# Designs tried in a protein design chat: VH-VL binders against Type III pantothenate kinase (coaX). Part 23

Target 1, 235 residues: Type III pantothenate kinase (coaX), of Pseudoalteromonas translucida (q3ijv0)
Amino acid sequence: MKLLIDVGNTSLKAKLWQNEQVQACDLNNLPWHAITHVIYACVGRSELLNAILAQAAFNSISCFEAKVTKTLGGLTCAYEHFNNLGIDRWLALIASFTLYPNKACIVVDAGTATTIDVLNCDGQHLGGWILPGLDLMTRSLTQNTQRVFDDENTPFTNQLGINTPNGLKNGALVATIGAINQAKPYLNDKNTQIIFAGGYGSLLQQQFKESIFDPMLVIKGLNYWYELDENSNKL
Below, E stands for the ipSAE of ESMFold2; O stands for the ipSAE of OpenDDE; V2 stands for 0.75 times the mean of E and O plus 0.25 times the DockQ between their complexes.

## First folded at step 10 (VH-VL; framework fv_vorsetuzumab)

Design j4 (from i1 with light chain S32R; at its last look DockQ between E and O 0.82; V2 from the best seeds 0.79)
Fold by ESMFold2, look of step 10:
Structure j4 (fold): chain C 235 residues (1-235), chain A 120 residues (1-120), chain B 111 residues (1-111)
Amino acid sequence: as target 1 above (235 residues)
Amino acid sequence: QVQLVQSGAEVKKPGASVKVSCKASGGTFRTYAMSWVRQAPGQGLKWMGGIIPIFGTATYADAFKGRVTMTRDTSISTAYMELSRLRSDDTAVYYCARGYYSRGFYFDYWGQGTTVTVSS
Amino acid sequence: DIVMTQSPDSLAVSLGERATINCRASQSVSTRGNSYMHWYQQKPGQPPKLLIYAASNLESGVPDRFSGSGSGTDFTLTISSLQAEDVAVYYCQQWYSTPYTFGQGTKVEIK
């Protein structure tokens, strides 16, 4: 099995991979006897990551860091300065490309920011958008205006708001839905898959028929990155 | 600036034990591996094992397994190596070395060394 | 255990001349283009100091007259123009598999 580690600015997430499935793990009791490789992505420094990688080294286990490249296994990055694309966005594209071959994809990661990336059926990343996540949208107004407030209990819906919390929450959702819909003209509508990840991915998925929610999209991308890595491909 | 300061020289009889300390300062202790490497007079370097303080997990080289114990006290940022049933061929300088993982695992900081002399 | 064998055991080189140290591993210490091998320098009375990591990468603060090359089982440390401060013992070290092992050392002296 593989140990897959995604290090963000605020947390470290680790999962085991075997038989095409993601499995939970306990960082204080990792099954080093069964782990063959550690594969990780890191957007910030993590002292805990250093300790885990040292533990892998003491168990004679090789570790590999995922990086953005211009191309990978038929996937092409839109950015001319490809290293400026966040590794999490690249991993989500890799997963989408691998899981939905020959399909055009709109890939939405709904976290602290909401990212929208467009991938055509030929494996070409066409670019994307970064917008504030749902909570950041609402917080920006409650923290920076005098009359906009939230009562903590109002859900996000796509309806017109009839009070201030409704207007705030529903406005954030509708703006996000609108941005996703604006991505569709960059692709032919037939055979387009919309894929949602992140903490608000399930909420957004419910607004789009025939879309999917995959909470492990980035982790799957990390595994597929390793399998597609060009340094290891031989013909 | 990271510093590793080891305990002073020891003179021991065969059959005794020695416990060498290595105090870390100027950096994080809990998340960096601490290895022990010895160097017999006129000889090369030999890795003895290491410990990862946050996990408390130690790994020992087979040549020392059964005679060596590596521990730590995170409250004082100190790692320990205890070698038992000493023999005259255990006479060596013992180094602690901090393990760092960045594009590979290597020893980026070393203690000053502790001379252990085993003689009858 | 992976045995690391250096050659020569001792090397005398004139100031300003090239010094070359070889290291051979008893099995490959490279995988997927990554080499699990480092070079350390140890001056008399001092602890070892990291010089080259991952076979070919120069550690911060190390002069560019030092370089490393090789992969698999065969590695080379080169000092392009020997300086007086380069008098030391040089060790290769593998970290592919525990126990981590060092070469026996190469003593470099001014001729």
Scores: ipSAE 0.721, ipTM 0.900, lowest interface PAE 1.0, mean pLDDT 90
Fold by OpenDDE, look of step 11:
Structure j4 (fold): chain C 235 residues (1-235), chain A 120 residues (1-120), chain B 111 residues (1-111)
Amino acid sequence: as target 1 above (235 residues)
Amino acid sequence: QVQLVQSGAEVKKPGASVKVSCKASGGTFRTYAMSWVRQAPGQGLKWMGGIIPIFGTATYADAFKGRVTMTRDTSISTAYMELSRLRSDDTAVYYCARGYYSRGFYFDYWGQGTTVTVSS
Amino acid sequence: DIVMTQSPDSLAVSLGERATINCRASQSVSTRGNSYMHWYQQKPGQPPKLLIYAASNLESGVPDRFSGSGSGTDFTLTISSLQAEDVAVYYCQQWYSTPYTFGQGTKVEIK
């Protein structure tokens, strides 16, 4: 059993990996006797992470931090300076590459920021975009304009806004949808898989036919990173 | 700057118990593992165990299991180590040390030490 | 238990000269490029002080004349130019598996 930890900008997510599945866990009651190693990634900082890693150490469990590399197995990073790519994006790509072999992928992680990454069928990352997340989009307007106001009860929908809150929320959504669609021309493959993750991943996924929402994409990426990294070191 | 301040020297009789305190200041207490390491006169360092304050979970070295109890009070950022059934060979300087994980777990800050003397 | 053995037990070095301390673990304390070996300095009447963590990383505030190297079972602490304030006992420590163990210490003195 592996403990997988994703430290985001706002939160720490921890899951157990067993039998090729992600399982929920309680940080206050981890089965340390069954955990063989800890894999973690840090986009942000977390004091809690230190405590967890310390607990791992007390149980003689090795901890590995996932890192971006230029290549990993058959996957290649588009960035010349690959260290500048966010680890969360890289992990999402790793997961997509692993879960959908020989398929081109558009990988969308919709959280605080919305990231869009394009992966061709050969495992080449072609690049991507970073957008403000849906909440940041709406907040940026309400905070910086006197005339634009929001309503917490107004949902994000792919419809024309007939009032200011609708216009605001729907505008953010269609802008994001448009950005995702702009990724399609970069792939000539008719068999392109669009994969969504993040807090708004499900919402966005509903706008794209035959797309998949995987809320555990980045977490799965941690596991697959470890496996690919392990195999690379054996060669 | 992080500081660990330990309680004062103790003189105990064989069979007695001793409780040493370690108060942390200048940093976060809850998420840093606190360990105890003792050093007999003229000898090396021996890890006794540690506690993670936020979880309250303690881990002990086998050599001390059954005799040592580590606790913490997070409200005052203080860790405690109690050693019972004291013997003459328990005479040592006892250190508290803060553990940190960065590419491995190590002790980045140490208390000044508490001398415990066990004598008849 | 992993046994840590330092060599030598004591070392006398002239001021400005190189001091080398070795530490051998009874089993490997490295995995996948990570070495769970640390070095501490202890001066008389003082607690240990962290010098090197993870075999080769210099702790903040430690002079760059200190360096660490090694992997697997064999590790080395080097003082490139010994200073008077470097007189101390040095300890290696493994954090690969419990119980966490220290070397017996190496006393460094000025020749």
Scores: ipSAE 0.831, ipTM 0.938, lowest interface PAE 0.5, mean pLDDT 95
ESMFold2 (binder alone), look of step 10: mean pLDDT 89; pTM 0.909
OpenDDE, look of step 10: ipSAE 0.816; ipTM 0.931
ESMFold2, look of step 11: ipSAE 0.715; ipTM 0.893
ESMFold2 (binder alone), look of step 11: mean pLDDT 89; pTM 0.915

Design j5 (from i1 with light chain Y36W; at its last look DockQ between E and O 0.58; V2 from the best seeds 0.64)
Fold by OpenDDE, look of step 10:
Structure j5 (fold): chain C 235 residues (1-235), chain A 120 residues (1-120), chain B 111 residues (1-111)
Amino acid sequence: as target 1 above (235 residues)
Amino acid sequence: QVQLVQSGAEVKKPGASVKVSCKASGGTFRTYAMSWVRQAPGQGLKWMGGIIPIFGTATYADAFKGRVTMTRDTSISTAYMELSRLRSDDTAVYYCARGYYSRGFYFDYWGQGTTVTVSS
Amino acid sequence: DIVMTQSPDSLAVSLGERATINCRASQSVSTSGNSWMHWYQQKPGQPPKLLIYAASNLESGVPDRFSGSGSGTDFTLTISSLQAEDVAVYYCQQWYSTPYTFGQGTKVEIK
């Protein structure tokens, strides 16, 4: 059993990995006797992570920090300065590469920011885009304009807005959809898998036929990163 | 800057117990493991165990299991080490040390030490 | 238990000269490119002070005349130019597995 930890900007997510599945866990009651490895990634900082790693150490469990590299097990990063790519984006790519072998992928992580990354069928990351997340898009307008107002009860839809709240939220959604669609010409449409993650991943996934929503994509990426890294070190 | 301040020297008789305190300041107490390391006169360093304050979980070296108890009070950022059934060979300086994990676990801050003397 | 053995037990070096301390672990304390070996300095009447962590990383505030190297079972602490203030006992320590163990120490003195 592996303990997988993703430290984001606002939160720490921890999961157990066993039998090729992600399982929930309680940080106050971790099965340390069954844990063989801790794999973690840090986009942000967390004091709690220190405590967890210390506990791992007390149990003689090895801890591995996931890092962005230029290449990993057939996957290649598009960034010249690969260290500038967010580890969360890299992990999402790793997961996509592993889960959908020999397929081109459009990987979308929709949270505070919406990231779109393009992976071809050969494992080459072609690059991507960073967008404001849906909430950030709407808030940016309501905070900076007197005439634009929002309603919490107004849903995000792809329809034309007939009032200001609808126009605002629907505008954010279709802009994001448009950005995702802009990625398609870089790939062969017949063999492209679109993968969504993040808080708004499910919402966006509904706009794309035959797409997948995986809320644990980044977490899975941690496991696959370790596996690929371990294999690379044995060679 | 992080500081660890330990309680004063102790003189005990064989069979007695001693409780040493370590107060942390200048940093976060809750999420850093606190360990105890002793050093007999003219001898090397021996790790006794440690506690993670936020979880309250302690781990002990086998050599001290059954005789040592490590606790913490997070409200005052203080760790405690109690050693019972004292022997003459327990005479040593006892250090608290903060553990930090960065590409491995190490002790980055140490207390000033507490001398415990066990004599009949 | 992992046994840490330092060599030599005592070292006398002239001021400005290089001092080298070795530490051998009874088993490998390295994994996946990381070495769970650390070095401490202890002066008389003082607690140990961290010098090097993870075999080769210099702790903040430590002079750059201190360096660490090694992997697996064999590690080395080097003082490139011994200073008067470097007179102390030096300890290696492993965090690979519990119980965490220290070397017996190496006393460094001025020749």
Scores: ipSAE 0.755, ipTM 0.899, lowest interface PAE 0.6, mean pLDDT 94
Fold by ESMFold2, look of step 10:
Structure j5 (fold): chain C 235 residues (1-235), chain A 120 residues (1-120), chain B 111 residues (1-111)
Amino acid sequence: as target 1 above (235 residues)
Amino acid sequence: QVQLVQSGAEVKKPGASVKVSCKASGGTFRTYAMSWVRQAPGQGLKWMGGIIPIFGTATYADAFKGRVTMTRDTSISTAYMELSRLRSDDTAVYYCARGYYSRGFYFDYWGQGTTVTVSS
Amino acid sequence: DIVMTQSPDSLAVSLGERATINCRASQSVSTSGNSWMHWYQQKPGQPPKLLIYAASNLESGVPDRFSGSGSGTDFTLTISSLQAEDVAVYYCQQWYSTPYTFGQGTKVEIK
């Protein structure tokens, strides 16, 4: 079994990989006797990650940090300076490429930021966008203006707003939907899979017919990164 | 500005036990492994084991298993190493060292050392 | 246990000259893109101090006359222009697997 760790800006997500499936785990009671590898990605520092890696080392378990590369297993990164792409975006692309072979993909991770990445059916990452996430969009207005206010109970919908909380929440959602729709022309009319991840991924998925919500997309990408990284598997 | 301050020198008889403390300040204690490394007079460095304070788990080198216990008290940011059934060849300076995991786990900060002398 | 062997055991170098210390591991201590090998300096009467981590990365505050190189089983610490304050024992150490072992040390002195 593998231990998969995704360290984001605000939290750490850890899961076990067994029988080709993601499984929950308890960080205070990890089954080190059954864990063979620790595979992780980190976009920031995490004190908790340091402790988990120390525990892996004390159990003689090898640790592998996922890195962005220009190419991996037929996937090609669009960035000229590929190390500048966030590792979470790369892992989402790897997972999308692996899970939906021969499909073009629009990959949307709706967390603190919303990222939109475009992948053609030949494995070429075409680039993408970084937007403020839905909560950040709304908070930036309520915290920096006097007349815009939020009702914490008002949902995000795609309707025109008829009061200030409606206008604020629905505007953030509609702007995000619009950005995702702007990605579609880069793939022409070929069959495209839209894939959503992140805390607002389910909400956004509901706005797009035939789209997928995969809350474990980045975690799956970690596993596939390890499997595709020839040098890691040869050691 | 991490600092590790160890307890003072000790003189012990064979068969006794010694408990050395290591207090951390100026940094995070709970999430950094604290290792113990000893150096016999005129000799090199030997890793004894370590503890991860947030989990309370310890790992010992085979040479010391059965005689060493590593513990911690997170409320005062202090790690402890207790070595029992002391022998004359346990005479050494004992260091605590903080582990940092970044592309090859290494000791980034060391205590000043605690001299333990074992004599009849 | 992974045995770390340093050479030479002792080295006398004139002030301003280059000092070279070698470390050989009994098995590879490198993975893809990572070397689990580090260098420490121990001055007389003091605890060890980290110089180089992951074979080649200079620790913050360490003079740039120190450098490290190597991978797999063979590693080198170089002091490009020896200074009086560099008189010390230098240790390599592997973190690849427990028990974490150190080389026997290399004593560096001024001729």
Scores: ipSAE 0.561, ipTM 0.798, lowest interface PAE 1.6, mean pLDDT 89
ESMFold2 (binder alone), look of step 10: mean pLDDT 89; pTM 0.917

Design j6 (from i1 with heavy chain I54Y; at its last look DockQ between E and O 0.78; V2 from the best seeds 0.72)
Fold by OpenDDE, look of step 10:
Structure j6 (fold): chain C 235 residues (1-235), chain A 120 residues (1-120), chain B 111 residues (1-111)
Amino acid sequence: as target 1 above (235 residues)
Amino acid sequence: QVQLVQSGAEVKKPGASVKVSCKASGGTFRTYAMSWVRQAPGQGLKWMGGIIPYFGTATYADAFKGRVTMTRDTSISTAYMELSRLRSDDTAVYYCARGYYSRGFYFDYWGQGTTVTVSS
Amino acid sequence: DIVMTQSPDSLAVSLGERATINCRASQSVSTSGNSYMHWYQQKPGQPPKLLIYAASNLESGVPDRFSGSGSGTDFTLTISSLQAEDVAVYYCQQWYSTPYTFGQGTKVEIK
């Protein structure tokens, strides 16, 4: 059993990996006797992570920090300065590469920011885009304009807005959809998998036929990163 | 800067107990493991165990199991080590040390040490 | 238990000369490119001070004349140019498995 930890900007997410599945866990009651490895990634800072790693150490459990590299197995990062790629994006790519072998992928992580990354069928990351997340898009307008106002009860849809709140939220959604669609020409359309993650991943997934929503994509990426890294070190 | 300040020297009789305190300042106490390491006169360093204040979980070296108890008070950023059934060979300087994990677990800050003398 | 053995037990070195201390673990304390070996300096009447962590990383504030190397079972602490203030006992320590153990120490003196 592996403990997988993703430290984001605002929160720490921890999951157990067993039998090729992600399982929920309680940080106050971790099965340390069954845990063999801790794999973690840090986009942000977390003091809680220190405590967890200390517990691992006290239990003689090795901890591994996921990092971005130029290559990992058959996967190649598009960034010349690969260290500038966010670890979350890299983990999402790793997961996509592993879960969908020999398929081109458009990987979308929709949270505070919406990231779009393109992976070809050969494992080459072609690059991507960083967009403001849906909430940031709407808030940016409501905070900076007197005439634009929002309503918390107005849903995000792809329809034309007939009032200001609808125009605002729907505009954000279709802009994001448009950005995702702009990625398609970079790939062979016949064998492209679109994968969504993040808080708005499910919402966006509904706009794309035959796409997949995986809320645990980054977490899974941690496990696959370790596996690929371990194999690379044995060679 | 992180500082660890320990309680003063102790003189005890065989069979008695001693409780040493270690107060942390200048940093976060809760999420850093606090360990205890003793050093007999003219001897090397021996790890006794440690506690993670955030969880309140302690782990002890086998050599001290059953005689040592490590506790913490997070409200005052203080760790405690109690050693019972004292023997003459327990005479040593006892150090608290903060554990930090970065590419491995190590002790980055140490207390000044507490001398415990066990004599009849 | 992992036994840490340092060599030599004592070392006398002239000022400005290189001092080398070795530490051998009874079993490997490295995995996946990480070495769970650290070095400490202890001066008389003072607590130990961290010098090197993870075999080769210099702790903040430590002079760059100190360096660490090694992997697996064999590790080395080097002082490139011994200074008067470097007179101390040096300890290696492993965090690979519990109980965590220290070497017996190496006393470094000025020749």
Scores: ipSAE 0.796, ipTM 0.920, lowest interface PAE 0.6, mean pLDDT 95
Fold by ESMFold2, look of step 10:
Structure j6 (fold): chain C 235 residues (1-235), chain A 120 residues (1-120), chain B 111 residues (1-111)
Amino acid sequence: as target 1 above (235 residues)
Amino acid sequence: QVQLVQSGAEVKKPGASVKVSCKASGGTFRTYAMSWVRQAPGQGLKWMGGIIPYFGTATYADAFKGRVTMTRDTSISTAYMELSRLRSDDTAVYYCARGYYSRGFYFDYWGQGTTVTVSS
Amino acid sequence: DIVMTQSPDSLAVSLGERATINCRASQSVSTSGNSYMHWYQQKPGQPPKLLIYAASNLESGVPDRFSGSGSGTDFTLTISSLQAEDVAVYYCQQWYSTPYTFGQGTKVEIK
């Protein structure tokens, strides 16, 4: 089995991969005798990640860090300077490319930032956008203006706001929906799959008919990154 | 800066045990593995095992398994190595060494060494 | 256990001349373009000090007269212009598989 680790800005997510399925794991009791590889992606430094990697080393288990490349198994990155693309965006593209072969995809990861990436049916990443996540949009206004405030009971909806918390929360959601809709003209809308991940992925998915929410998208991308890289090395 | 300070020299009788401490300063103690390496007089370096302070898990070289125990106290950033059933050929200098995973796993900082003498 | 064999066991080199130390592993200690092999220096009465990590990378604060090369089973440490302070025993060490093992050491002296 594989140990898959995604270290984001605010959290570490670790899962086991066996029999084409994601499984939960206990970091304090990892089954090192059954683990064959550690595959990870990391933004910045993580003391927990470093401890896990040291533990892998003491068990003689090889660790592989996912990196962005210009091409991978038929997938092509839009960025000329491909190393500037965030690894989480690349992994989400890899997963979308692998899970929805021959489909055009709009890939939305709604975390601390909301990223929107456009992938055509031929595996060409066309580019994308980075915007503040829903909480960051809200916090930016409450922390940097005098009269905008929030309460803990106001949900995100797509309606016009009729009080300040409504305007704040609903404005953030509507702006995000608008950005996603602006991605559609870059593709033939026939056979386009919209795929949502991240903490607000479910909320956003509910705004788009026939879209998919996959909370494990980046984790699956780690596995597919390794498999595609390994197959390329056998040529 | 990272520093590893070990406990002082020890003189022991055969059959006794010894516990050597290694206090780390600078940086986060939990981030790093702590290994123990010994050097007998006129001989080279031999890895004895190591501990991951974050998890408290230890791995021992087969040559020392059954006689060595490695522990830590994260509240005071200190690792310990205890070697039991001492014999004369355990006379050596014992080093702690910090293991860090950055482009591989290597020992980037070493303690000053603790001389353990086993004599009857 | 992976056996690390250094050659020579000792060498004497004139001040300012090149010193070359070889290390052979009993099996490959490289995979996926990474070498799991390091070089350490131990001066008399001192603990070991890391010189070269991952076969060829110079550790911070180490003079650039030290260099490392090689992959797989065969590795080399080179001191381009030996200085008096370089009198020491040099060890290669693999971390590919536990137990981590060191070479027997190479003693470098001034001729």
Scores: ipSAE 0.594, ipTM 0.815, lowest interface PAE 1.8, mean pLDDT 89
ESMFold2 (binder alone), look of step 10: mean pLDDT 89; pTM 0.913

